# VHH binders against Protein NEOXANTHIN-DEFICIENT 1 (NDX1), part 1

Every score and structure here is a prediction.

Target 1, 282 residues: Protein NEOXANTHIN-DEFICIENT 1 (NDX1), of Arabidopsis thaliana (Mouse-ear cress) (q8gwb2)
Amino acid sequence: MDVEEKRVSSGYAKPPWIFKGSALYQIHLVKAATARAFIPKEFRLVEAFGYTLGGFFLASYDDSPAGVFDELVVIAGIVWNPPTSCAWAARVLVNSDEACHHGRKEVGLPSQVARFSKNITAVPKQKRDRAFGFLDTFGLGTTLSHPENLMEVKVSEVDSAASTDICNIQIRSDETKVGNWMGPAIKMALPSFSGNTIYNSNLLKYSCHLHCRVRPVRPAVVSGALEDETEKFTEQNHTSQESLENERQLSKAVMLSKPIIALQFKCLTMQVEAPVVIYPSK
Positions, changes and structure headers below are counted from each chain's first letter, unless a header gives other numbers; Kabat numbers aren't used for antibody chains.
F, E and O are the ipSAE of ESMFold2-Fast, ESMFold2 and OpenDDE, as the mean of both directions, binder to target and target to binder. V2 is 0.75 times the mean of E and O plus 0.25 times the DockQ between their complexes.
[cut] stands for letters that were removed.
Atom coordinates printed by the task and the answers are left out, and those that the model quotes come from them; centres of patches stay.

## First folded at step 1 (VHH)

Design eH13 (framework vhh_8emy_2)
Fold by ESMFold2-Fast, scan of step 1:
Structure eH13 (fold): chain B 282 residues (1-282), chain A 125 residues (1-125)
Amino acid sequence: as target 1 above (282 residues)
Amino acid sequence: QVQLQESGGGLVQPGSSLRLSCAASGFTFSNYAMHWVRQAPGKGPEWVSSINSGGGSTNYATSVKGRFSISRDNPSKTLYLQMNSLRPEDSAVYYCAREPSFEDLWAYGTTFDYRGQGTQVTVSS
């Protein structure tokens, strides 16, 4: 639904916008051909041997201009932008209508509202443990399990009467964990390009600066089914729904690409600056 | 101080219904997804159900899907679990839990550090 453009500027906080929370940044080997489907031809893809570095940024914000919400950024690849390189944000999924609206209007992100379903499973890791006090009181048995924690984050697009699943992200506790290791404090700049939206047709570049404690973690396991390409053979012409489904399949391809590295960002403070309109030279 | 207080458990016959409640305090309830977890004698904790902060999205373990219904009332800071068609295998202590952060999951390998004292459900044959 179109919302009056000037309402956003009167209701949204002025940049730079501050987001606080935690995140998982996971890097995947993405096929260059897949990345190029998202990235305008005038941008040079940073690639080697037919692959680029894409992946995803999964965040949970407990303080932001839009309040509390979860975000999944699908990163198609790395684009050369001398003297640096920039991530290409192919899709931004948020579980907040306000975050989606302001992302589209202020930052120019390809934002969409999605459902984030978080399911926690405690998987028994060992069956040798015993808690005497509790067992004496309730007669609970002789062995208590030490669970390995698994959080499943299921991300589904919400559209019309139907929900369409995009991916399931399984985050596991680290086997090497013997306590709370906070990791080193870092400062990082994550410049990004964003595509046009129905709210802003311009191509935008924005700067994200983050301060956090970082640690490498076990890469999350991403699952989801890619739809059979033969299903598209019955399509006679392109519609907006067909385009949305094509974007969904490409996003799934990025998410299901081979994981390389995963980083946990704790005590995250992310500063997002106002976007700059760019015009490719060709 | 985060506090969660479960109630509504009891001894019932197979096929009966129970409605569990969880009263939350010490945090902004409407900002957090909430979970129900149960633990049967001699077994590890089993996740049962979850509901997002706004109440519009719910999920259920396969073992309870179609029989249990999770809901919340944010103004009263209360979480509910409606349990229908109870079976002997549903006998457990039921815990209300605030959704753990990614940090909590990676800290100690235990889920639901913010859980209450539990409420006992016993389904007699």
Scores: ipSAE 0.012, ipTM 0.330, lowest interface PAE 8.4, mean pLDDT 73

Design eH8 (framework vhh_8emy_2)
Fold by ESMFold2-Fast, scan of step 1:
Structure eH8 (fold): chain B 282 residues (1-282), chain A 125 residues (1-125)
Amino acid sequence: as target 1 above (282 residues)
Amino acid sequence: QVQLQESGGGLVQPGSSLRLSCAASGFTFSDYYMHWVRQAPGKGPEWVSSISYSGGSTNYATSVKGRFSISRDNPSKTLYLQMNSLRPEDSAVYYCAKGTPEEIFDYLTSGMDYRGQGTQVTVSS
């Protein structure tokens, strides 16, 4: 234990903060206009043909400063951070009040309390995979099971007495999956920017250090209802309440954008360093 | 050491009922989601049912919904599966498991055999 300086952080103890569990990282083609609504003018969006790379990070933590909880990071897009780039969060949904408060105050994240409902369903197989059946018959195949299971994660935002549905994430088995993992475990250090929220007006920079096993997986199917677009166009000035609802609807649009790739992170250890306040250089 | 001991299986006729039990030891039973998973010969593992820490939330596979009922007794550290209106397609070795929904889903999608003791259920006329 390193105890040289003690910084109290409302129940989270001293940084760096360590989160252990698993995650699904899914990348979507997000309209640049949608992403720009979340990104401060000081940062340049990485875009091509009117699109950026956003999507989501869906995590289940079994050991963290807040104990066991779930997190959905809605990623608006990619921001230039030469010589690399970094993701910008549109919304962070957590089923822990303490994680929400810490994210808002200490990390500058657009955090909201949410309810996560997880259902595993096993569905009857309606068809056989002819390739697997053929290979098995001739002894050329494997004893590879063809899973018929799916997992649904329903995320609903909670605010005072109200609950608002955000999305349903349907994770299905890959029909060609052989159970291979990318080994050994990989390590990544990701610089991140945050802040410029109603909860923390500063611009912040911090690092996330990830240590995990990674494999590409079948992209999850995301569903949800969007508000009538025509009704939105009739309003020019928004109240603060309408502004918050607009941010929620734009976050839904990110989630419902076209998926292109998904990665599963297993045996995940995520170390989040204490953010520092930055001032944009002219 | 975590130990899970399944029991209550047997040979029954279609339409019959069975009650499976799982005795847990080596961990704080009331802190974990518990699940029933089954594996039929020549097939991969299939998730059957899940129950939350307190028993306040339960979920079922579409193939067993309305026929099976999962329950738990935290003081006795025992998980149950009440199976009614059994069908030949319910024939399998039944296993209990502890873990998060993600851990169980990962296990189910890995395609690996579950080779614990389990309890055999055979539904045959």
Scores: ipSAE 0.250, ipTM 0.632, lowest interface PAE 4.2, mean pLDDT 78

Design eP1 (framework vhh_8emy_2)
Fold by ESMFold2-Fast, scan of step 1:
Structure eP1 (fold): chain B 282 residues (1-282), chain A 123 residues (1-123)
Amino acid sequence: as target 1 above (282 residues)
Amino acid sequence: QVQLQESGGGLVQPGSSLRLSCAASGFTFSSYAMHWVRQAPGKGPEWVSSISYSGGSTNYATSVKGRFSISRDNPSKTLYLQMNSLRPEDSAVYYCARDEYWDESGYEDFDYRGQGTQVTVSS
């Protein structure tokens, strides 16, 4: 049960909405069939050889209309909208009730509340590839004297008698690479489609304007969790429950798809403009 | 060189249990996610299960969910698959695979896989 909150007491201020923090944007090769399950029939998928570009956007906001919170956007794929193309979100997980409500009502996102648990551990640096090991001035000694940080982000269901993990994201960072940022801060605009949910039936288009420092990083390793080991099949004759479970499994498939590239956004300022209702031509 | 060596397969009756092991060498085992993949005669490879580098997260194919359990022991560099309530359709060669990147459509694209261990479930 999601109850509508009054805007004046719980909603965001008037747009554009400003979010500040850091993020990891990881692009995956996603099966076109998987992506199409999330995308309205009115839109054509950008695809080649049965694949589209999806993945995820994992953000930690230090300052936003909802204060401090974390967000995981599961990106199903890219859809055509000439002269441009737009991303389509399969699922949005946030650890803020305010962000969830706003995303559902104002932005048309498939938002749900989840728990985010972040652990950072220093670990011994993995052996370098032979090609780069040849450049190793101190051999194994150099590798061992410079450990990598490991960040593990667990995303878990909130509305359950026992907390159940949805996914686990493992991010490895080399300490020397943290200081090695690409060029000056850059600006970019990312158009997105949204809507066609039970919370917002309109088809929407909005733009995110990003200002941040960007660097390529090692793609994060994503793992799912044992979900049905303790659960019994008792949802027979409830097609809505089966549909939701299917959507969870398909969004998990997006998360577990093959990584292509990963980009870290630091000193991020994201400006989200008010969505406009669109009426796509057939 | 990276090596993966599976063991523990055999001929068993339906309803039996088997525990497969995979001994890893030539790389930092604790830094990689690991997978179990199987291939039955006349069929393509089927992903069975995966486990994160730390063991904190596991995943299973729907066909084995609730019956199989994946685990790892990083100090001994060993991956395990506990198979319970075995069925004739579980008969296959089981492979241990190393892959930092998991993709359900790319079973063949795993970094490395071992030589396999044969599991036959028959009365």
Scores: ipSAE 0.000, ipTM 0.102, lowest interface PAE 19.4, mean pLDDT 73

Design eP5 (framework vhh_8emy_2)
Fold by ESMFold2-Fast, scan of step 1:
Structure eP5 (fold): chain B 282 residues (1-282), chain A 123 residues (1-123)
Amino acid sequence: as target 1 above (282 residues)
Amino acid sequence: QVQLQESGGGLVQPGSSLRLSCAASGFTFSDYAMHWVRQAPGKGPEWVSSISGSGGSTNYATSVKGRFSISRDNPSKTLYLQMNSLRPEDSAVYYCAREWTYDESGTYIFDYRGQGTQVTVSS
């Protein structure tokens, strides 16, 4: 494969675009009112009892059109696309300028440049005596307790000279409530609507074809501060800046919503087709 | 046929360094997380370190963090453990293990383990 097709000054290689790495897909119970702020009026939100299913997709790519980078997709909710449904992205945070520009122009994503700070702290697990020594004595395999590891991912949005904290994601790798490995690699298609941004005015539909190993994991703990009402109306947040800040705060609300389930994607290959322009009826 | 073969153990003085190797064969090495496990005389097995299939994520027991470094070379199908500032309490047989899964109790489950290599740290 031609590595020179990765054009830093003239944009990405031709679609379909291939991304390889790993990801955490976490589903949250998001208030319908919060999700509706991101979704065009033409689309019907899938909701029950005032809630929709949103959450986030946190990825670390080892190989992509932009090389190595991290991505946080904030998912506002799901919208009807009969006979199925499509996800709607509220915000896409990437630590690559090339990925940000491509997402904005070609995929119609609400992409922003962000800083990802990753810290891993190992803590001893108090049940080391859970090793099954009698099985080792019989030669019937090996099971061992290991110390719990806490990975903390701090995401801060970068806008010119300013850096704004979005969230902190705490992932415990060796929690008691980790599901068993699901088996062989599986293939999935995740349809999504995009567009209607200041960077791409078209309404778009695209699909991500994923091939990966999947297992359920304990949901990550997300923390962050929402701005209070008085700070929101300061002089610094007026006009277009005020609108963008409101979208940022609502994106934080999605991240801080109640977690329901989390899935770990290993050996991920994600294929993104070129989006198609759509014209929804009135 | 899956095979794991450790090497590099020996007798060293406290404060010394030693590098262990594990040669893997019979499977797609890059698809599996790999672990180092040790067992001291008269004690049960103790988990030491792990590395993801791509090498992008590593984890260490608190007793070895900052002193040991796990790495892998997927083209050569080899796992490594660089051990620095060795202490008498590091004396053990070191095993290379392939991760099958982990259960709800947070216990690693290994489907294959090598024969081990003896590390002795003494004067």
Scores: ipSAE 0.000, ipTM 0.156, lowest interface PAE 18.2, mean pLDDT 76

Design eP7 (framework vhh_8emy_2)
Fold by ESMFold2-Fast, scan of step 1:
Structure eP7 (fold): chain B 282 residues (1-282), chain A 125 residues (1-125)
Amino acid sequence: as target 1 above (282 residues)
Amino acid sequence: QVQLQESGGGLVQPGSSLRLSCAASGFTFSNYAMHWVRQAPGKGPEWVSSISSGGSYTNYATSVKGRFSISRDNPSKTLYLQMNSLRPEDSAVYYCARTEVYIETSGDSTYFDYRGQGTQVTVSS
């Protein structure tokens, strides 16, 4: 396709950083034990009956300080540091080298470069074999005989010469069945915590302002990569390699947790303020 | 419009080196990951190497790893492929390709937007 030339300033722009595009925010019921592995000791995990609310934020930015790129934020759960409650990112996967370095350095995110493979196909929608009016009305498996779009997003982390599969996200949309967007564009201000990474050991707080049109959508189906058949190495290398693999496995567990709700954000403008240090590294 | 112009190919003997260049225009070069893809007669296209938009991350096909080096110069909007220890099986037309940073084909292939004619590399004894 024809690609329009965009003017980009040298290096990342000054804060606040503005990202424009679209996103899917999907909330999962995440086991507290899984989420707890990512939570700094300074914060308490918000949980009930052994579960927290995590999931993911999948964004496609058409305009940002790093230009055009995709982002997958793996959300471990909700943390509480009185009086503030907010989501905690377990991993941030971006297909932009510049966005990755900026996230690590300036925002304190656990950012990693990744490949995003997107495939969009029109798939015929199938009618249910049984014509039961009541069940068709309330059944989640009810379908119409018209095409629906299937978008598959495969995300793989990139480390120099190697890539490691994280997940495949299947998004099915049925435009005929979904009504108009929920009213006019809405504005939200969300506090966020970050830091406590090998790239930025401080604990940080910043504000994220969203302006977008929102609608509830069918939750995406997340599947894992090929089964993890990795033979245990007799004498594994550096401790960091083992730590990275454990973080990857836990991130996969978050992605594969039970979906509860999904929200689509269109005409998204996301404004990220510069972080402030709340707990310095000593 | 997007335009990619490859150069630097030629006829060389086995064991020789060549440096390919690709001049980009019609888009903000520094926003895109760039790739080298080759196609030998009678075969489908084979991905050779990739470089991230900022140049910090590179990847290579197993067949060329250790022999080829990909690099880029964003100010001059140029992509390079340094090819060392060339073998007859490296003979192909080499294309530089752009990937929309959020669009790659699923499976073992990346979707490429070939804008140039390619540059022929022939390694012959």
Scores: ipSAE 0.000, ipTM 0.167, lowest interface PAE 14.2, mean pLDDT 74

Design eS14 (framework vhh_8emy_2)
Fold by ESMFold2-Fast, scan of step 1:
Structure eS14 (fold): chain B 282 residues (1-282), chain A 125 residues (1-125)
Amino acid sequence: as target 1 above (282 residues)
Amino acid sequence: QVQLQESGGGLVQPGSSLRLSCAASGFTFSSYWMHWVRQAPGKGPEWVSSINSGGGSTNYATSVKGRFSISRDNPSKTLYLQMNSLRPEDSAVYYCAREDTYVFIGSTEYDFDYRGQGTQVTVSS
């Protein structure tokens, strides 16, 4: 009997695929030359003075076709997509083998398996809160400290026997820098481009529908290490492994570029539709 | 500084109604989303309802939708929860909670930076 009759896309349900969770969307000023390494020549990069808008989308899903997992989408830049603009992913890092495989084969994403180490540190911030009650009358009241949340996310790419550090993302809460929520929830329908990878050479278009609560927040601090970039300029041809390493270094450059703005997405429901082929591979 | 004080709980029979109140102080009440959260003995906290800063948008957990109604009075800095057709499963300590101002990744639950001491609701004969 046909394998396709018995299974659904590597264990995933049929599209549309629904992902529920929360996310941080951070926009960076990215050098146009860096972004062009990931974007097909057929598309116009939205740029000014040698820069485009890239950055990252960091998500944690508690309900998805792959269950619970984390995702880091490294966004190279903005591509013109009449009548609007569309983000182009340089790399998609997920801590789910199933999500990685599906992204590569069905959605055309440059997906890689990664380890996400999330640490939340409660840093006490002294605020004088009055404890009203019996004990306060006897002078036994305590000063309540409301801790600040510092979340550190370390992302390391997993490749067979080795783990390679990609970045550390430090999310520090600052009550004075947080904006108000933009309504109870907003809905956005975004067309997205994908493909042009070694796993899926077609150029693809798919719809992504987001429904979430949104507010502006303080941009996260990203740290990591870059290799000496002068070394790659002397190499005329790259093996497949060398091209993947260069892709990683350019993705790190996107992550380490200057932050402009960050948005927090809460109560996120993201619906991803099956892609259609726009330009088939030759 | 920030203070939330719930009231209105009690012991009632199934099918009864109760109205919970939450008095807020120490912050600009009219600028914050407000929530009701409940916790039954031996269970984790369960989000019940939310209301936006202006009072025009409300949300409810599926378990209470159609029976509970959240409202607010910004001039008096008071949040309300009208509970109708109460069931034994609604028995819990009910907490008034202010929307979290901090960024926290990895939760689809509502984050709260402050909550009150709670008011006990018991639905039994």
Scores: ipSAE 0.017, ipTM 0.309, lowest interface PAE 5.8, mean pLDDT 76

Design eS20 (framework vhh_8emy_2)
Fold by ESMFold2-Fast, scan of step 1:
Structure eS20 (fold): chain B 282 residues (1-282), chain A 123 residues (1-123)
Amino acid sequence: as target 1 above (282 residues)
Amino acid sequence: QVQLQESGGGLVQPGSSLRLSCAASGFTFDDYAMHWVRQAPGKGPEWVSSISWSGGSTNYATSVKGRFSISRDNPSKTLYLQMNSLRPEDSAVYYCARQTVYFESGTYEFDYRGQGTQVTVSS
């Protein structure tokens, strides 16, 4: 009876949970020292030459258990847990209170409510791009020129009356318009660890099953907010803000790390399974 | 060989309803967001409505919100626009268009548009 009422009050149906939309998955070379700040000591970081593979997953969902919302997953690195390797989320930013609550409680994610400010503008192509000459035009190979679109996504973390800027992500979308090719249809599973938070103390493992069209794209340009102004606002909060601000700066370091590749996921259907509890062996 | 073929236009009285259809071929219809765009005589094109690839999200221009409804049938590769409470200012050639952007918010860009279907609302 109580279990049924608790499930109804959560707003989410029984797993697996289905999310539909589009996403940008960008992989960065993240310093191992930065990643280790987020990862429990019982896990071994997959690293080479002082770096791990982190980055971010930026999604816009048009159909989900929480309706329409945006998500930014900051990925600290890859954790080795034989026989598999798993991504570790440093922070999950969502513009849905319902998605935040569910992520925290049921999936064990370090979820926070954030504001996503999205703006699309038509801009001229970059003239200093070495791939383009003076005679180059928008829509290469066509006689008709069209403007390049720039999508800017500003992400700001929200806590009560305070708002803290995290990053600005600039995506050039019109270059994918040059051909009608959306990429091959793929199916993949992304295993991930979660948990060990104040909202869910269990250590968890779950899988996201993706069905989408994938294509490599130009990596997005990530920039950070003005640190002096954000530090001033957080210092006025008079809670234990020092460690929280350090976590924000480390998450920003992941976002500002060197990009390796970016993948666009179109027509994305993501199936999220209920996590399983993992017990440490030692 | 992307093809979009609109139909269902005609001459109607103010206050009437019309349903427009767009038959898509030459591509995987259920992979694309789709749009309706209209152009009245002597005016530039006006975006009317959009629908996501899955059908889960729809958007409307303020001029048609509450009167028009966009829908899609992915198995039959058909896009629809249900137009209710038609007004003389709705008179235009209506085009369906295929979207080609990373996300479905903001300014829409199209990589293909159909030949159009004429809607005339006359009193």
Scores: ipSAE 0.012, ipTM 0.450, lowest interface PAE 8.2, mean pLDDT 76

